VH-VL binders against UPF0659 protein YMR090W. Designs and how they scored, part 33

Target 1, 227 residues: UPF0659 protein YMR090W, of Saccharomyces cerevisiae (q04304)
Amino acid sequence: MSPMKVAVVGASGKVGRLLINQLKANDSFSTPLAIVRTQDQVNYFKNEVGVDASLTDIENASVSEITDAIKAYDAVVFSAGAGGKGMERIFTVDLDGCIKVVEACEKAGIKRFVVVSALKAEDRDFWYNIKGLREYYIAKRSADREVRNSNLDYTILQPGSLELNKGTGLLQPLDKLEEKASVNYSINREDVASFIVESLLHPNATVKKTISLVNGNEPMEKFIQSL
Short names: E, the ipSAE of ESMFold2; O, the ipSAE of OpenDDE; V2, 0.75 times the mean of E and O plus 0.25 times the DockQ between their complexes.

## First folded at step 29 (VH-VL; framework fv_flanvotumab)

Design x3 (from u2 with heavy chain S101A; at its last fold request DockQ between E and O 0.82; V2 from the best seeds 0.00; counts 0 for: pae E 4.8 > 2)
Fold by ESMFold2, look of step 29:
Structure x3 (fold): chain C 227 residues (1-227), chain A 123 residues (1-123), chain B 108 residues (1-108)
Amino acid sequence: as target 1 above (227 residues)
Amino acid sequence: QVQLVQSGSELKKPGASVKISCKASGYTFTSYAMNWVRQAPGQGLESMGWINTNTGNPTYAQGFTGRFVFSMDTSVSTAYLQISSLKAEDTAIYYCARDEAYYFDTSGPFDYWGQGTLVTVSS
Amino acid sequence: EIVLTQSPATLSLSPGERATLSCRASQSVDLYLHWYQQKPGQAPRLLIYDASDRATGIPARFSGSGSGTDFTLTISSLEPEDFAVYYCQQRSNWPPYTFGQGTKLEIK
């Protein structure tokens, strides 16, 4: 079995960079492709990180251009987003950027797709009145629906609030998720990246799943076995 | 408009305590971390750490883990820096600065700063 | 800890000249490098974030470039208001987040 070739959309983000490094360091994967939006980012990934990079600005690229960028790859991870840097980019990147990548995967015959979404995106009562997050969650929920309606072997990851600390490798069991409601639904970015790697390595457990990711006390390997 | 308004200058003797406030307006206080930055006279900027305004959990930089306490009151959108057992070396301007939102995968800057609070510690 | 080294320490130039300020990181910080301007008696002001993006209200004469460990702030044609101290800051994936020592841009 040949090493899996993974293309990462949003490779320059904090989760994306951690993921690129973890994929590079894992013999189950070939050198990953960093899909980025600026030439400085291409230069960084090629010259400093030592991985392949494609200058493909997902916001402005056509489906055909995205298809050409990913067509040699086995799996695609979508971790791109506007962040807090513009309401319009929530729609053109988080929503339509994701949809265009799904369409490109279908056109290229690439089945395996992992997307980084947001915790409780299907639960409008959870997010509708949170100031500053309504539009973000509308986009994420809508993107998740398009992913589910595709013919892809998808995994939708829904992390909680992203934290900056070193990853622990410990997750909150899904049947005990609401125990975190009084504390915080949070997860370290490094643990999100690690779970993406594990999702790709365990398709039988993760394909066609929507998975809430919050730090807790359960080792990641045991968490995956319970899916 | 986003604003961070800090409490006024303080003149203290060694051994005293001070509590600096930083009142936020124009945004959702609990969605952005609050950082504290020290600038001693004639010196550069030194990060002291930050408080996660969503959880209340502080993180302190090296050298700031003892006499320095970050706290907050979300009901009035205010962050606090308390310095106990003041020393002459604590003489500095102390700034609060807003950080990136926890719900986005970003590596944002300190985009808004308070006006600074001068603390002078003199015998 | 990631150390940021700014150079030169002091840059003496006249209005209308081009200023080039350097910031070098001891380890890669990706594109997570920010630039601030500080005038006497004022709080720092964000100029450039994520290496090259101008903050709200920052004139086009300010530009940033670089990635990894080597970053540059350029002011294409100096205005009298630009004479200040400039700091770089890194915000990589793990704290502590650090500042450079500053470059003082002063009128010749």
Scores: ipSAE 0.372, ipTM 0.713, lowest interface PAE 3.8, mean pLDDT 90
Fold by OpenDDE, fold request of step 30:
Formats: sequence, C-alpha cells, structure tokens
Structure x3 (fold): chain C 227 residues (1-227), chain A 123 residues (1-123), chain B 108 residues (1-108)
Amino acid sequence: as target 1 above (227 residues)
Amino acid sequence: QVQLVQSGSELKKPGASVKISCKASGYTFTSYAMNWVRQAPGQGLESMGWINTNTGNPTYAQGFTGRFVFSMDTSVSTAYLQISSLKAEDTAIYYCARDEAYYFDTSGPFDYWGQGTLVTVSS
Amino acid sequence: EIVLTQSPATLSLSPGERATLSCRASQSVDLYLHWYQQKPGQAPRLLIYDASDRATGIPARFSGSGSGTDFTLTISSLEPEDFAVYYCQQRSNWPPYTFGQGTKLEIK
C-alpha cells in the first residue's frame, strides 16, 4: 500500500509537533502536512523541520479554504486548541475550528479523522466545577459530538493530564482508568502522538471510537487489541 | 479574576528558614501548575522549578535542590516555597507564576504572576 | 540546558520609535518561546507566547516573530509605558526551562 498522507491541524502545538516527527520517521506515512497559522510557522516547518506546511488559520479560514488545504491528503489529525487562552479562541478553535475541519473533510471526501479531545469530555460532573476548564470542556464535548455526528471514520482521543516526559508506549486499560485518578490521569504528550499514529495504522480497531488515553502499564499494541 | 497573592517581605538572618506563600484565586488551584521564579537584586529572572498542584509533585531546577522545598495546601489554594539554611545570596524577590492547565496542550507560558516576595538575608 | 541570549543588553530609544529585541537560543526551541515585560518595581507580565501570539490585553504594537533559535520582539511605536526590561523564556520539549538575561529598554 502507498504511504498514508496525513495533514495535521495544530502541528505547532506540543502534541502536534511530536506527531509530525513521528509521522516523518514512519515509512507507513508520507511526509505529513503541517497546518499552521502564521507564515513564520510555515517557514519553520519547511526549513527547519523538513515537512510541508500550509498557511491555514483554522480560526479564521473558511471551510472552503480548509478543504483546499487538506484535499490531497488521506487523513486529518486535529490537535489544535486555544489552550484556554480566551473564550473567543475556545469557540473559534476548539469548537468551531474542529467543526470546520470536519466539514472540510466531508467536502474533500476524506474519511479518516483523528481528533485530540479531553479526558471525560462527556462526563459533565467531572469538569463542570473546574474553574478555568469549564468552557474548554464545553467546547470539547460539543466538538466531539459534532465529530460523532459526521460521516467520517473518526477516532476521538481523550487524553488525561498532559505531561512532558519521554513516551513510554504504555497505556492504562480503559476498564481500569480510575486507578489513575490519584495521578490526575496523566499521559505523556509523546504517547498521545504515538497513539495517534497507531490509530491511523489500525483503523479496524479505532474507527468510530472514543478512547481515553492515560499512561499505564499496558503496551499500546495490546491496548489496541483490546479495543 | 485570576489572582496570585504572595506573603509579605521577609528579613532573615543567615541560617534561618523562610516560607513564602502564594495564594491563588479565580480558578481551580489544582488544575494549573505553579512555578517559582527568583530574581536577585538587579538581576534577571531565574526559574526555580514548579509544583504539580494536583499531585503535589515538585520539580526543582538545577541549583534549587536541597534547601528549597515546594509545597501546597489545596484546601486554601496556596503554594509554598520554603528556603532553609538561608544565605546572603538568597536575597531576592521570589515570584510565583501560574503555568498551564494540565488538560491543555500548551507551551506553558506564565500568564499570571504573584506580586513577588522580597526575602532579605542579612546578619 | 538551553541558553537564551538576548540582545542588545540595553536599548535606548525615544517614544514613537521602533524597538527590535532579539533572543537567541543555544539550540532549537521550536516555537515555544515567550516574552515577558517587567516594569520597575513590578512583577513580570506575559507579552507574547508561542513566539508570535499576543497575550490577552497586550497592545497590537507588540509583536513576536521567529522560530528555532532566533526570535524577535518588536514594538512598532514605543509608548512611554513600554520602557522596561524584557525577558524571553523557552519552554521546549524538555526541562530545564530558562529565561534570557533580559534587555533593558530605556528612554533616550
């Protein structure tokens, strides 16, 4: 099979940047496309990272513009987010940014879509009283629902608290997720990126799934087999 | 509104200990990391490390191990910096600064700062 | 550790002039570079994050650019309140996270 062409929305983020590296290093994939917001970022990815990049500001781009940016690709990963930097960006990036990318995928005929959401997004009781995160989770929950209502072969990844450690390749079984509550459901960003790659490589196991990602003691391969 | 309010100035003798508090409000304390930054008189900003306000796990920068202890009390949304065996060189303004929310994929800029606490160590 | 070197050490300008501050990293920090402003007697405040994004409430005259190892903070037209010390900070993939030594922007 031909290497999969992947466009990464939010490539400049921590997870996205790690993902770009992993996709670039994996022969199952062609050189990924970094979808970024600024010309400096475009230059960075092209000149320094060595991957193609598209100047497509998800916050302000139309569905048509996004479609044009991604139409040549086989799969889209959405890992963009406002990072809680203002209510406006939560709505325009985390929520509507994701929705627009979904619509763009549909318009382009791209079926495979992987989105990075947030742990327990559907559990309002979990996040409702977290001051500072409520709006974020409202957006993520709504975005996830839009994804589920789409005609895409989607995977919704819902990572726990994001850490900056080297990837372990080990995840927590879904039925034992609560065992990790005491460590705030932590997961390394690199492991999130790794699982995005695995999701793309294992569509039979991950399509139409919502998957909580927390570091544990189970190898990703085994984790995927259990899905 | 988000606020970080630190305890007042301290005057200590060498060998003594000091504990600075940083009380957070306007957000859920346990959902954002808290950093400590030192600024000696007339000098630049120096990262001391941070504490995970959810797990209580501290991370210390090089040069800030041993005598420096990060702690917290979640019941009052307060982070603490304790410096033991104070030296004259510890004279500085110490800042607490809020980092990223744990569930955000961010680069963790310090978006809110305490007003700083001056610690003067003199004989 | 990644060392951030800011230049110039001191920049003397007048209100209305354009200010250009540089921050160079000893190795690539990707886009994870932030700028802070510290006025005399005050705590630092975030100006720019992720190389080019303005923090909330920051005037448009402040802009950030660059990637990898070379970053620039630009103040298009200096206001009297802009005279302060500016620090860059890197938050790359791995600690330790470090600050530059600062650039003092003083009034000519």
Scores: ipSAE 0.843, ipTM 0.931, lowest interface PAE 0.6, mean pLDDT 96
ESMFold2 (binder alone), look of step 29: mean pLDDT 90; pTM 0.928
OpenDDE, look of step 29: ipSAE 0.545; ipTM 0.849
ESMFold2, fold request of step 30: ipSAE 0.170, 0.198, 0.281; ipTM 0.651, 0.667, 0.704
ESMFold2 (binder alone), fold request of step 30: mean pLDDT 90, 90, 90; pTM 0.922, 0.918, 0.929
OpenDDE, fold request of step 30: ipSAE 0.768, 0.788; ipTM 0.913, 0.919

Design x4 (from u2 with light chain S92D; at its last fold request DockQ between E and O 0.76; V2 from the best seeds 0.00; counts 0 for: pae E 3.4 > 2)
Fold by ESMFold2, fold request of step 30:
Structure x4 (fold): chain C 227 residues (1-227), chain A 123 residues (1-123), chain B 108 residues (1-108)
Amino acid sequence: as target 1 above (227 residues)
Amino acid sequence: QVQLVQSGSELKKPGASVKISCKASGYTFTSYAMNWVRQAPGQGLESMGWINTNTGNPTYAQGFTGRFVFSMDTSVSTAYLQISSLKAEDTAIYYCARDESYYFDTSGPFDYWGQGTLVTVSS
Amino acid sequence: EIVLTQSPATLSLSPGERATLSCRASQSVDLYLHWYQQKPGQAPRLLIYDASDRATGIPARFSGSGSGTDFTLTISSLEPEDFAVYYCQQRDNWPPYTFGQGTKLEIK
């Protein structure tokens, strides 16, 4: 039972920071790697969080540079995104950043890959006319397709609208997902981070899966059992 | 092109009520929470809380429960702040500010602000 | 519940000088620290988010640094339009989210 070494791309986002803390606190994992884009972020993760950090700006990094950053690790989580910093970064981070990390995993021989995508990304009728989100969903859907076409042991997580409330640990069963259509498709960021951890710990249930994540009433443990 | 336009200044007597509007344009109103911020004369900024634009559910900061009510009308992309039983200490500029995104995993800076509404409570 | 203490309360400088404004949090707020500028009679405007990232359209003379509890806003060479009040804001994982009391940057 060797602790899993996880590299987190997008560690400076709120999901990423919650994930880093949860990985650090779980004995099934060794010290995670925070892949970040600024020296201040490196200093933060090393000095304040107490984990490893790599200055590797995914938007501008080559596949070779990314490969070098992750090659010592067992699994990679991609949780990076444009963060509302302009439409160009949707393409260069959410789409191409993800593709470059997939390619880097393949070059480094790393099989385990988890990506944070978006709910109903394959359902164009759902998102095509949502003002301000069309380009975002185009990028996420396209990235998901690249991930599915890879040789990686991937898990594609598709969370709903992200919320900042304390996580509940409770998910909506996939066969009852549409019961939330009349309320909203939302999930607390902490629950997304927790499900990434559970996905890594349960590869038999989550490898090669695309999983819709919305808060509901089912404990994560039971939810994973149904996958 | 994101813009938040607030209703005009108000002069009120103690005990009256006021309702301030904040009309959003240039973005999807329901994709971001809306914060209300108070600034008393010569004082700093304090967040009064926010409204969840997905659900319409308000959250009030400590000290802003009771007389302060957040509401919205998504059909006109407008958030509202209502203050009842006005007191002299309610004299302040009230701002709306765009808060947390529900889609982009950001740290939630208030990137766009309304121009502010001065409420004066006297006599 | 997280208290942000800004120092100094007032900073008197001349155009062309370097300004250094400090914000200290009562407990760690990681990188979730934002800076705003407010000119008289105007709404605040976002300058720096996530401790060190400049908002769109903010001149390069503005920079931010720090993490955890100690943060700094630096204006490398003051312009006349930079004389204003500056607020820091923390957006840690959970509410309540708070502002510092402000630093007034005034012309000497």
Scores: ipSAE 0.435, ipTM 0.762, lowest interface PAE 3.4, mean pLDDT 90
Fold by OpenDDE, fold request of step 30:
Structure x4 (fold): chain C 227 residues (1-227), chain A 123 residues (1-123), chain B 108 residues (1-108)
Amino acid sequence: as target 1 above (227 residues)
Amino acid sequence: QVQLVQSGSELKKPGASVKISCKASGYTFTSYAMNWVRQAPGQGLESMGWINTNTGNPTYAQGFTGRFVFSMDTSVSTAYLQISSLKAEDTAIYYCARDESYYFDTSGPFDYWGQGTLVTVSS
Amino acid sequence: EIVLTQSPATLSLSPGERATLSCRASQSVDLYLHWYQQKPGQAPRLLIYDASDRATGIPARFSGSGSGTDFTLTISSLEPEDFAVYYCQQRDNWPPYTFGQGTKLEIK
């Protein structure tokens, strides 16, 4: 098999940066494309990270523009987010940004799409009363719904609270998620990136699935096999 | 609207203890980390560390271990900084500052700050 | 520990002039660099985040640029209210998170 070409939307994020590095280091993948918003970010990825980058601001770009940026790639990862930096950006990035990328994938004939969402996005009772995150989750839930309604071979990853620790490679089995208290619904960003890679490498196990990601005691390999 | 309101100025003697409060409102307290920043008179900002308001786990920056304790009370959405065995060099303004949400994948700027609490340690 | 060095220590300018503030990191902090403004007697406020993104409510005359180790805060045309101390902060993936020593922008 030829190495998979992956475009990463939101490459400048912490998960995105980790993912870019992991993709670079994995021979199953060609040099990934960092899709970023600013020229400085482009320069950063090209000059410092050593990967190609596309100046494509998904907040303002048309579907056609996004299509042009990704059309040469085999898979797209969406890890972009407004990070709560304004209500408008939640709609234009977390929601419509994702939707536009989905549409762009469809237009380009790209089937494989992995999106980083949020834990229990479909469970309104979980997030409704989290002041400051309600709008975020509304967007994520809606985006996920749009992804599921698409014609893409999608994987929706729904990580818990994001941590800045070294990856453990260990996840909480899906059927045992409820064994953890909500306070323990956390995952290291590096593990999120790692699982994105695994999802790309194991389409049979991950295509058209919504997967909650929380650190636990099960190796990712076993976790994937259990899907 | 998001607000961080800190307790009032403190005047303490060397060897005493002080506990500063930072009450958060306008958002879910346990969904955003809380940072503490020290600013000595005429000096710059110094990161002291942060507390994970979800788990309660504190992380202390170098130089702020031992006498400095981060804590919280989720029932009142309040973070606390306790300084024991106060020294003259502890005289400073202490700020609490909200970090990013645990669910956001951002670079985590401190987007909201308390008004600061002046702690004066004098004999 | 990542050390941020800001320059110049003091910058004296007049309203209407362009201000350029530098922040250099001892090692790469990628894009995880933020700028804060602190006016006399006030708490700091977020100005620029992620090297180049303006915080909510920040005027367009403020801009940030750079990546890795070299960052710049630019104020295209100084307003009287812009005279303050500016701090850069790195939030690299690994703590400790540190501030620069600050640049005092004073009126000439």
Scores: ipSAE 0.599, ipTM 0.842, lowest interface PAE 0.7, mean pLDDT 95
ESMFold2, look of step 29: ipSAE 0.378; ipTM 0.728
ESMFold2 (binder alone), look of step 29: mean pLDDT 89; pTM 0.920
OpenDDE, look of step 29: ipSAE 0.549; ipTM 0.840
ESMFold2, fold request of step 30: ipSAE 0.372, 0.277; ipTM 0.735, 0.692
ESMFold2 (binder alone), fold request of step 30: mean pLDDT 90, 90, 90; pTM 0.929, 0.929, 0.924
OpenDDE, fold request of step 30: ipSAE 0.593, 0.585; ipTM 0.838, 0.843

